# Ledger of designs, part 30: VHH binders against F-box/kelch-repeat protein At1g67480

Target 1, 376 residues: F-box/kelch-repeat protein At1g67480, of Arabidopsis thaliana (Mouse-ear cress) (q9cag8)
Amino acid sequence: MQAFALSGKKRIVNHGMCFSKGNLDLGSRLSENFMDDPLIPGLPDDVAKQCLALVPRARFPSMGSVCKKWRFVVQSKEFITVRRLAGMLEEWLYVLTMNAGGKDNRWEVMDCLGQKLSSLPPMPGPAKTGFKVVVVDGKLLVIAGCCMINGSLVASADVYQYDTCLNSWSRLADLEVARYDFACAEVNGHVYVVGGHGVDGESLSSAEVYDPETCTWTFIESLRRPRWGCFASAFNGKLYVMGGRSNFTIGNSKLLDVYNTQCGSWHGSKNGLTMVTAHVEVGKKLFCIDWKNHRKMSVFNAEDETWEVVALPLSGSSRAGFQFGKLSGKLLLFSSQEETGQCTLLYDPDASPGTQWKTSEIKLSGSCVCSVTITA
Below, E stands for the ipSAE of ESMFold2; O stands for the ipSAE of OpenDDE; V2 stands for 0.75 times the mean of E and O plus 0.25 times the DockQ between their complexes.

## First folded at step 15 (VHH; framework vhh_7b2m_4)

Design m3 (from t11 with D102L; at its last look DockQ between E and O 0.13; V2 from the best seeds 0.00; counts 0 for: pae E 13.1 > 2, placed apart)
Fold by OpenDDE, look of step 15:
Structure m3 (fold): chain B 376 residues (1-376), chain A 120 residues (1-120)
Amino acid sequence: as target 1 above (376 residues)
Amino acid sequence: EVQLVESGGGLVQAGGSLRLSCAASGFTFSSYAVGWYRQAPGKQRVVVASITSGGSTKYSNSVKGRFTISRDNAKNTVYLQMNSLKPEDTAVYYCARDWTGLLRYYEDYWGQGTQVTVSS
C-alpha cells in the first residue's frame, strides 16, 4: 500500500499587481456637469466657498467626502486664498520619521502647538532615500530618490503628491531623468530639480522644472558642473544651489549657482557653503548645518546676502546628525540619532540675544528624516 | 587624526578577482558608514558600494552581483571583494567615511586610493 505523497507544489501565483496606470489625471477639469450644481444650495458659490473656508483644517477630509464639487473646492489653490483672506490659515508640521530599524518610515503631522494630530496614509512606492520633499500650492511632493532592489541601488523618477486637504496620495508625472541626492526647491509655484546622481551613480548637471498647471517636467539650462548632495533655496524669485560636491573640485565645493527664472540662465559665485547636512528657510533667512561644524549653524540673510554664524546649544563632542523644521516662524532642530534624547530644540530668531534657544515639547516617534511645513 | 588607507589594488586579467581593504583609524569605526568609490581616467568619481554601521549594504548597478562590501569592526577595516572583473572596472578605488552614518554621501574623509587595472 504505497502512500502516494502528493507533493502539492503550491504554485505561488505571483499576482502581478498590474498597477494599472490609472492616469489619475488630477488635472481632470471636473466635467462641466458638476459645475452647474450650486456648492451650497441657496448660496452663491463665492459665499459658499467663504463658508467652507471657515471650517477647521482637520475637517477638510470630511468636507471633501461630501460631494465632488466640495472635493474640488477643498483641494484647489483658490481655497487656500479664500482661507487666507478669512484669516483661517493653519500651519501644520509634517515630519517623516524613521524607526530604529530603518524599515518603518511614517509621516507624522503636528499642529502649530506641536501636538500630534495624525499619521499620514502610507506613502506609495518602496522606501526610498536621497529623495527631496517640497511644498507647492499646499501640497507635499516627494520627488525621486533611490531604493534598494535586489541589492542594487536604483534611482527613481517617481513623484508622489500628498494632498493635505484630502489626506490622499497621488502620483504625478515622472522626472525626465531619474536621480537621487539632488537639489530641489519651489520658486514662484514651480518646482526645480537640479543635479544629483543618475541611474549609474554618475553626477548630473541636468536640471528640470515642474509646472503644476501643465503637470509636466521640462529641462532647463544645465549646471556648469555636475553636482550631487547640493541643496536649493529660493529667494526673490531666484533659485540658489549650494553645497554638495563636484568631481571637478578637490573636496567640497563652495560654488553658489544661481538660476534666474526670468531669463533662464545660471550664474555662479564663490560665496557658497560646503557640504550641508541640513537646511531650512525661515522668513528671509536660510539656516544651514555644515558637515565640518556641528556646533554651529550658518545663517544666510537673503536681504544683504551676508552670512552669520549662530552657535548651537549642544554640549559635548556629539557628532549627532540634525534635521531642521520650522513652525510659526521658529526653527526646530531635530536629532537624527537615536542616542541623543528625543529633545527638540527651538530657535526663535526674534528673541533677545542669549534667549533664542529653548527646548521644544515636540516629540517625534523616531529619527527625523525630513520635515515640511504646510499652511492651508 | 582620521585616516583611511586603501590596499589590495593591482593588475588583474578580465574575469579575475581582487580584494580591496581599507584600514580605518582615528575614529570609532563601528559607528560610521563607509563606502567604496572609483574614478576612471577622465570620468567622475562614482559610488561603488556602501555599508552602514549596522551592516546594510548598497551597490551600484554596474557592480551588482560581482562585488561584495563587508566590514570587520574589530579590525577597523572595510573590504571590497571584486569578482568577475571587467576592463570597465579599471579605476582608482577610494574608501570614504560617511559622517552621518546614513550613507547620504556626506563623506568627510577619503583615502588616497588604490589603482585597479583590468586587462583584456
Scores: ipSAE 0.015, ipTM 0.409, lowest interface PAE 8.2, mean pLDDT 83
Fold by ESMFold2, look of step 15:
Structure m3 (fold): chain B 376 residues (1-376), chain A 120 residues (1-120)
Amino acid sequence: as target 1 above (376 residues)
Amino acid sequence: EVQLVESGGGLVQAGGSLRLSCAASGFTFSSYAVGWYRQAPGKQRVVVASITSGGSTKYSNSVKGRFTISRDNAKNTVYLQMNSLKPEDTAVYYCARDWTGLLRYYEDYWGQGTQVTVSS
């Protein structure tokens, strides 16, 4: 009994949410009157939701266009749970690429087989550098950064969200402090930003957290010292910030700042890395490529805070840098050279030694700037 | 290779003046903010002055009105004019650039610095 209802009426929603239960406006509530209608005629709603959960993820925007009730269901957190129980979750790789001329950026989307999917709509606003990306609640956030305006770098506080169900960008609340080259990670459904450079290039010690339920940014305890050019990773409810510089050190330092989100405080040690060109979390480990040596990965184990080294399988005198992607618990290494001749490498940290490295068929249309992986 | 080389330090009497220079190479100087920092022995390094690519300046309170930061994009050089020097200004002075997010061109941004000693 796989039937799809078509209401014949549609309303556009620009905010990524279709419904509000706290407000009543008799003149604008035509779509809510359909909340009592069945999702699929002839089926109880729980059975209909199971049927909808079998639809490939690529069709979610069209499902949201059927009627208001379908849009509400597809956007719900319960729907992702139904899809998980049905074994229908799909993992997609999102890669921001820059073409060979260095003039245009675009988001490319691939399934787990490397097959290209529809590209994203253009991001709002001017092209930026020094921004960060993060995934929260199945949505891609692009946070802050800077751009060149009249020959000056101008820091941004803007936050944009891409919703794969609506295939659209929307604007979220601004950061309290505009910043670029800051650290950013998600911890237990909240997004943290730490340090960076501010509006006039000043070094920042401030940090903020975003709560998707309240849609607000609030300050948390500042770093003891300003820090920029850094990155963050999250493990076990803690935010690990490393890399970059502080005003109080000569050169790059191995300072590791750790924020415990449960008690709201920082502690530091000298067990970090200096600067990296790429990092990615897989499982309980953090993989990093050092900015001075692209022939190895430094691997951090968050459970015991120890480091180990994994050599990259490079032949000859290759000088290629890499950026990371991840799929299915494995690392993808994208070469940063425009004319590479170098294929994408695949690393399986769980495979036996001697079988951990392979080549991947995935090819990008340009240089990888960053990537995220979203499962829905 | 990114390099920032400080020069112009020396010994000077209180009330005197010095002009520090920072020669930049290996990057597009005009696109970056640049700052001067100082560190006395046993003390933390602190910011002195900064200048954005657009020419906007900031100063620490301890040097406002006495120090002037400037840049010459044609010579890839940033300057710190230090007037009315005090013994408290004695430190090693460092030049650094602000980083704008392209990690592959990141190098050490600090050198050995240039010593400034102000005698009473």
Scores: ipSAE 0.000, ipTM 0.215, lowest interface PAE 13.1, mean pLDDT 78
ESMFold2 (binder alone), look of step 15: mean pLDDT 83; pTM 0.845

Design m4 (from t11 with T100E; at its last look DockQ between E and O 0.06; V2 from the best seeds 0.00; counts 0 for: pae E 15.1 > 2, placed apart)
Fold by ESMFold2, look of step 15:
Structure m4 (fold): chain B 376 residues (1-376), chain A 120 residues (1-120)
Amino acid sequence: as target 1 above (376 residues)
Amino acid sequence: EVQLVESGGGLVQAGGSLRLSCAASGFTFSSYAVGWYRQAPGKQRVVVASITSGGSTKYSNSVKGRFTISRDNAKNTVYLQMNSLKPEDTAVYYCARDWEGDLRYYEDYWGQGTQVTVSS
């Protein structure tokens, strides 16, 4: 396929190239002639796909190296459906870690048992902070952020995608507005980014949505007020934006902005949180660690829009910051103080009272910046 | 480069007045809320007053009626007029574009502070 069809600067292919009507970028991709060959000589393709679906996920890059048809099949949504029906889906945890010097980052990968797998190739592009990560269509997106240039923070619009099948990074279309410290979440196969700081450090009210089918970002209705240092979660086709600050509020704002993706409009309430250092969704609940109190989790139930508190099982005075991972419906809490002896905690929200907390043997090679879970 | 430079601090008798200034550069000043914060010895930095980009003001209860925040967007400057000063107002006063946010990203957006000392 034509890799640059996914770039931030999409190339316009004039009608001198053979494309399907209505899919101008599709026809510049791989030739369809390879699709006429059998996947496995002597087998119907339907049977061959079922055989390939039984192969462990770790072998996907090798399968994609066999030929173009195998690569196309392994990347297809049909293949993931066949794997799901066969009970072969595998859940992997991807953790971005930063070494003690704060200069090097890398993606560490673990299976559902917490065993480490091969690391990802280095992320392309300049080193950034204030970016967001999200999973859509089984792919990891790293969106925007900022770089330090000549003592100033400069916002980026870059978007990079990691393809688990190819084990490689590629560049997607840029955001319409460069931003950092913005809210980001996936809703119904689309990626939303909201607010943050722009190129001049200005606070943003703009929001955009990425459609993986068209490979484009488009604006949606702006927030009524600029918002930065915020985060987002998705529940029931709605985007919940919480936390952070606005130019129009002073401090402890619990403003919750909710975007209904079906009708394309925002509404607000005062039932949010001010700022968090970590958040993760499990089922219909959002787990947060408040910026001011790291000894408790605040838990939002999206069905009734209520908050609860869960105390962390910490010995002594809490000085630990945590970042979340998620495996098999359980939360991993990676401590920023692992160098001082704090272990990774494991929380099972579905376990019986008194048995929900455990320690984990998982150790990261550095401080956890963020994590995502990808099932394929 | 974002810069905030506080000035106007000093030693004042109780009941006196001071006017603090904060000169801003390196960003679109008129688009941002700006606040004054203070940090007394041994205490956390706390908000004193703020003014939104739209001109709305808010004050902590301890200074309401005594302090007035204002901004001059043409000069990229925010002011804090402090009247009827009390010894408990003694602190280092900081001007900031953002407050109660993640200071890891905005440490260069604080000024160096200006000392205000109110003698009894």
Scores: ipSAE 0.000, ipTM 0.164, lowest interface PAE 15.1, mean pLDDT 79
Fold by OpenDDE, look of step 15:
Structure m4 (fold): chain B 376 residues (1-376), chain A 120 residues (1-120)
Amino acid sequence: as target 1 above (376 residues)
Amino acid sequence: EVQLVESGGGLVQAGGSLRLSCAASGFTFSSYAVGWYRQAPGKQRVVVASITSGGSTKYSNSVKGRFTISRDNAKNTVYLQMNSLKPEDTAVYYCARDWEGDLRYYEDYWGQGTQVTVSS
C-alpha cells in the first residue's frame, strides 16, 4: 500500500500590489483662493510687500508662518527685488562644517559681521560627498554627489533646496544624469552642471541646465571630452569650466571651456588652471588654490583673461587644506584641517598693497567643507 | 582633410616589443602635439603617451620606462616604441592630435586604431 505523498505545490500567487503612484501633487492644491485676500488688510498688495520688505531677514521665518499668502510672498524672487529696491538686502554666509569625526556635518549661518546666527535644519538625504552647492534666487541648492551604500559608491541625482527666508529644505527635480565631482555654477538665474563621474564611475561629458521657473533640467551641448573634478564659475553671462581630469590627458587638464549661454556653444581656451582645491568668485575675479601650491592663490581676471599670483600669509607646512568664502566683497580663507588653529583669514582685494590680508573674527565649529554667500 | 592612420599593432608574447606608427596628413604636423591612447575591452580610453610640438614627452605611470614616444616631423609620423609588453597592455591603440596643440586639452582628431594583443 504505497502512500502517494501528494506534494501540494502551493502556488504563491504573487499579488502584484499595484502601488498606485499616488502623485502627491502636494504642489498644485494650494487653493487658488488665498490669492484673492489682501496681503495686509487695508493696503494694496504692492504697498504691503514694501512693508514686509522692511522686516529684518532674521524674522522672515516668522513672517512666513503668518499665513499662506505671506509665506508665498516671502519665498518669492520678487520679494528679494522689493528688498533690493528698499535697500534692505542682507548678506549672510552659510558654511557647511564637518566635525573632527567626519560624521557630523552642519550648516552654520553668519551675518555680515561674522556673528553666528543659527544652524540650519538638517539637510535631507544621506551624507554625501562630491556634491556641489550653488545659490540661485536667494536659495541654496545642494546638487547630486555620491554616498557609500553597502560598500559601493552610488552617484546621486538628488537636488535639495534650502529656502533661506522660510528656513526650510525641499527637494527639487532630479538631474537627468546622476553624478559626483562635477562643475556647477549659476549663470543668469540658471544652474549649470557639467561633467563629473556617473553611476558607473565613468567620466561624463554631459551638461545640464536647471530653470527655476520651469523646475526642469535640460541637456545642453556636451563637453568636447569627459571631465571630472572640474569647477565652474560665471562671468559676464558665460560659464567657465576649469581644471579637472580626463582619461585623455596625462595629469590634470588646464583647459578652460567657456559656454556661451546665448548661442549655446562651447569654446576652448588655453588660459585654464590644473586641479584646484578651492575657488571663489569675488567681484570680477576668480580666486583659486592650486593643489600643488597651497602657499599661493591664482587670481583670474575674466575681463582680460589674465592670471596673477597672490601669496598667502601662511607660515609653516604647505600641506594645509583651505576652502574659500566671501563676505562683503572680501575673500575668506578657511582651514580645512583641524590641526591648524581655526583662524580665518580675510583678503581685501581693494586694500593697499601689503595690507590686503587680515585676520578675521569668523570662527567655525569645524572644518569648512564648503560655503556660500546668500543675499536676501 | 585631417587624417591619422595607425599601424604596427599585432600579437606579441609577454615581454616582447612592438613599434606603432601613426601617419598624419591634412595639417601642419610639426605645429601640433600628438599622443597615443589605448582602450581595453570594456574600459575607457586612456592616454598612454604624449609629445608636444617642441618634443616634450609625457607618459602614463603604467607605461613609464617601457614605452617611448617619438616623432618625425619630416615624415609626419609619431611612433610608440613599446617594450616589455604585458597582458595588461592589450588594447586598441589610437593616435590623436591635440586641438590646443599641447595635449593638455582636448584632442580633435583620432585614427581608427590598431589592435595590440599581448599573450601571457
Scores: ipSAE 0.000, ipTM 0.329, lowest interface PAE 11.8, mean pLDDT 83
ESMFold2 (binder alone), look of step 15: mean pLDDT 81; pTM 0.818

Design m5 (from t11 with G35N; at its last look DockQ between E and O 0.07; V2 from the best seeds 0.00; counts 0 for: pae E 12.6 > 2, placed apart)
Fold by OpenDDE, look of step 15:
Structure m5 (fold): chain B 376 residues (1-376), chain A 120 residues (1-120)
Amino acid sequence: as target 1 above (376 residues)
Amino acid sequence: EVQLVESGGGLVQAGGSLRLSCAASGFTFSSYAVNWYRQAPGKQRVVVASITSGGSTKYSNSVKGRFTISRDNAKNTVYLQMNSLKPEDTAVYYCARDWTGDLRYYEDYWGQGTQVTVSS
């Protein structure tokens, strides 16, 4: 009696989630028919937009649920402009937090007073590291990164957008080149991605720019040297790429690469910072933490192109990693390590000397991975 | 003083195996991540394997399935087991301390390196 061992080959049906290329061309797909209906009956559309602009930001998701036309207006760049003119702009802080186990990442939202408003819907895709976040036109973009799949590091080209007005995630066009640990910044409404590691762990020199109007990534001039672990900042319409590592240098690169967005060319300088672990722009100043010295931050003034050093009010030999945030023209210092407690520090650059640092009441649910401030 | 000392390099035939060791001293070893890098002649130094303070590991695609990184906190040592070696694996291998503990690749201390040569 031969026992036929039925080897049930469990067909792992790779449910390829066909994320349909929903062309977020929400602008063009407003069928001609929706354009004929008034935004608010009895009002010209310009007046109606002004009325809608007076609604508190926390109610935008509800407004977007009224009709397709309202949804279109609320998510538009124009709407932010109307709110600006009305003096109704609200600044909110978005913080990605990680729990002690490193398995639960959550986006937390805080108002200008540091009060927790809500958590974002779960970010689409796998948990990633080495990604960058940027704000463009009032939207949060989470760009590329890497994840572990079956013990292998896999670089991503995926780009996700969070609409703060609609409280929803969408997928944008993929990068041309999958990458992690790259530099990223917004310049004049465009998103630039520079360098990093590629799919094979190779250092990249390639750079890409995203145009939100065309929803496309395009290659720009490559860096002179491949580099990874860099950060980018924007000043006066130029892209500054600083820090990081290059294969041509033993250690951290002090190279500053500057991209002129008008002429489309790179210029290099040796007057850059070394490896920076955290950075944030507040006004016309760039605040940086150097990896070698966690007791001070370097501050770049874009007006006079000078550097100053500001001591951090840290007690003890804290080797704690830090992340920056910004809110209402002030710098926030978050601890990335559990041991240092969840105390947030606030730096006021306009305060009198010796009084710039204070304790913030902002409390995170976990370690800060990254943060962005979005005004809408 | 913080020190990292690599050992275990040498000449091996293709298909062979080597085990590298990185002995650490002068710091709380268990609190730091450690990365193995390699640099071939005329090439850039590249990360090949990483291990967090918590023991999570990452590998470059080129060594995945062949190399294994591990750590012994009691001995303050990180190991790189290299199997199925190829001529392309010929390089100086370096151990580096990542101060972040979570593989952010901010290395502050490096070993002197150990030569690995794989003959065809």
Scores: ipSAE 0.108, ipTM 0.582, lowest interface PAE 4.2, mean pLDDT 85
Fold by ESMFold2, look of step 15:
Structure m5 (fold): chain B 376 residues (1-376), chain A 120 residues (1-120)
Amino acid sequence: as target 1 above (376 residues)
Amino acid sequence: EVQLVESGGGLVQAGGSLRLSCAASGFTFSSYAVNWYRQAPGKQRVVVASITSGGSTKYSNSVKGRFTISRDNAKNTVYLQMNSLKPEDTAVYYCARDWTGDLRYYEDYWGQGTQVTVSS
């Protein structure tokens, strides 16, 4: 990739802060007046919400543009709940791609059949690396990272949220500690960030949690040792942190740090992996690709904390890197070597042996940087 | 080419002092954290001290209060002041910059190190 020089003034904007119930009480009288009008004339609002919940997800941005009350309803947690109960939830795949020049990132969106949809508006802010993405409450968060300024890496604390219902970006509260190459995952509606590198390249042991209801980041118990280049997955109310390095170990270790969100404490074991190039969780399993051996994936079963190996169906001496996507309980493996004829692979972990692997016709416009799946 | 070259080791009596130097070249020194490591015979190489680009320091429990890491960004040099040396401090000492987290560049760069021998 290429670093971009940053010039000019950076606006510090607090837009996109989640509205807590307290903040709504402090809102202007003008904002409250629109909530008194019926959603649909002649219908009680509860019935109107049921009717709106039947509208295909692709129409949500149009619905949010009707008026302020429709916008409020479409982006509400209640609306997604109504759609879930009505059986109307739709699963979409969001893939961040980078062109061959390494300068232009864009979010590509596909439906559950792999058909391309409209792309997202551009992400705000300068080009960054070492950021993490996560989904919470049906929204895509892009968290922190770093950029090159005058030959130096500068860690960011910025957090941006994409609202899939409104097709727009907004800014959330900054992290307490700017970081890159950190671990990140969602656990029970909260977003956790752990470790990484700080503003002057220091290795971090600090960790923070974001509560979407209060729209704030709060420190949690730090790791015993700093950890960077790591990743996280969530299972059963616990945050599993693996991979990467620590200041006080030689190279990568199989150290597994597990945070129990109910008790607020860490415990460790040596049941992790050293380093991976890709990971994704599907159900109660974590799928990983080792950075040195791309011909197999290691699969962690969170229920019994055991590992197994699944060979990839590759021919020849492939050195292709893969990145994961997921759709409908199945894994997509996007190859970085598409020019050599390696197609996107599809893996169904629930299919019988001999039928688990297929090829996928999904084509990206560039190299996959990361992906998320959002159901709304 | 990224290089960090260690010097200043030698033979010293228990309770004595040494100062190690680590000369860096081939990268923007002021942007990176640097660690001192040691490897005793038959043992794994372990970190003993770390210093960030901003000067924050951390130490292993075995050397806290006895070793001091420092850096001089104008000279592209990291130092390790080793006081109250013990025979168990006998090892080859290495310096290396912290890993940047970029998987495409995941290679360790180790020089010959500098031998520290502490006699009883």
Scores: ipSAE 0.000, ipTM 0.259, lowest interface PAE 12.6, mean pLDDT 79
ESMFold2 (binder alone), look of step 15: mean pLDDT 86; pTM 0.867

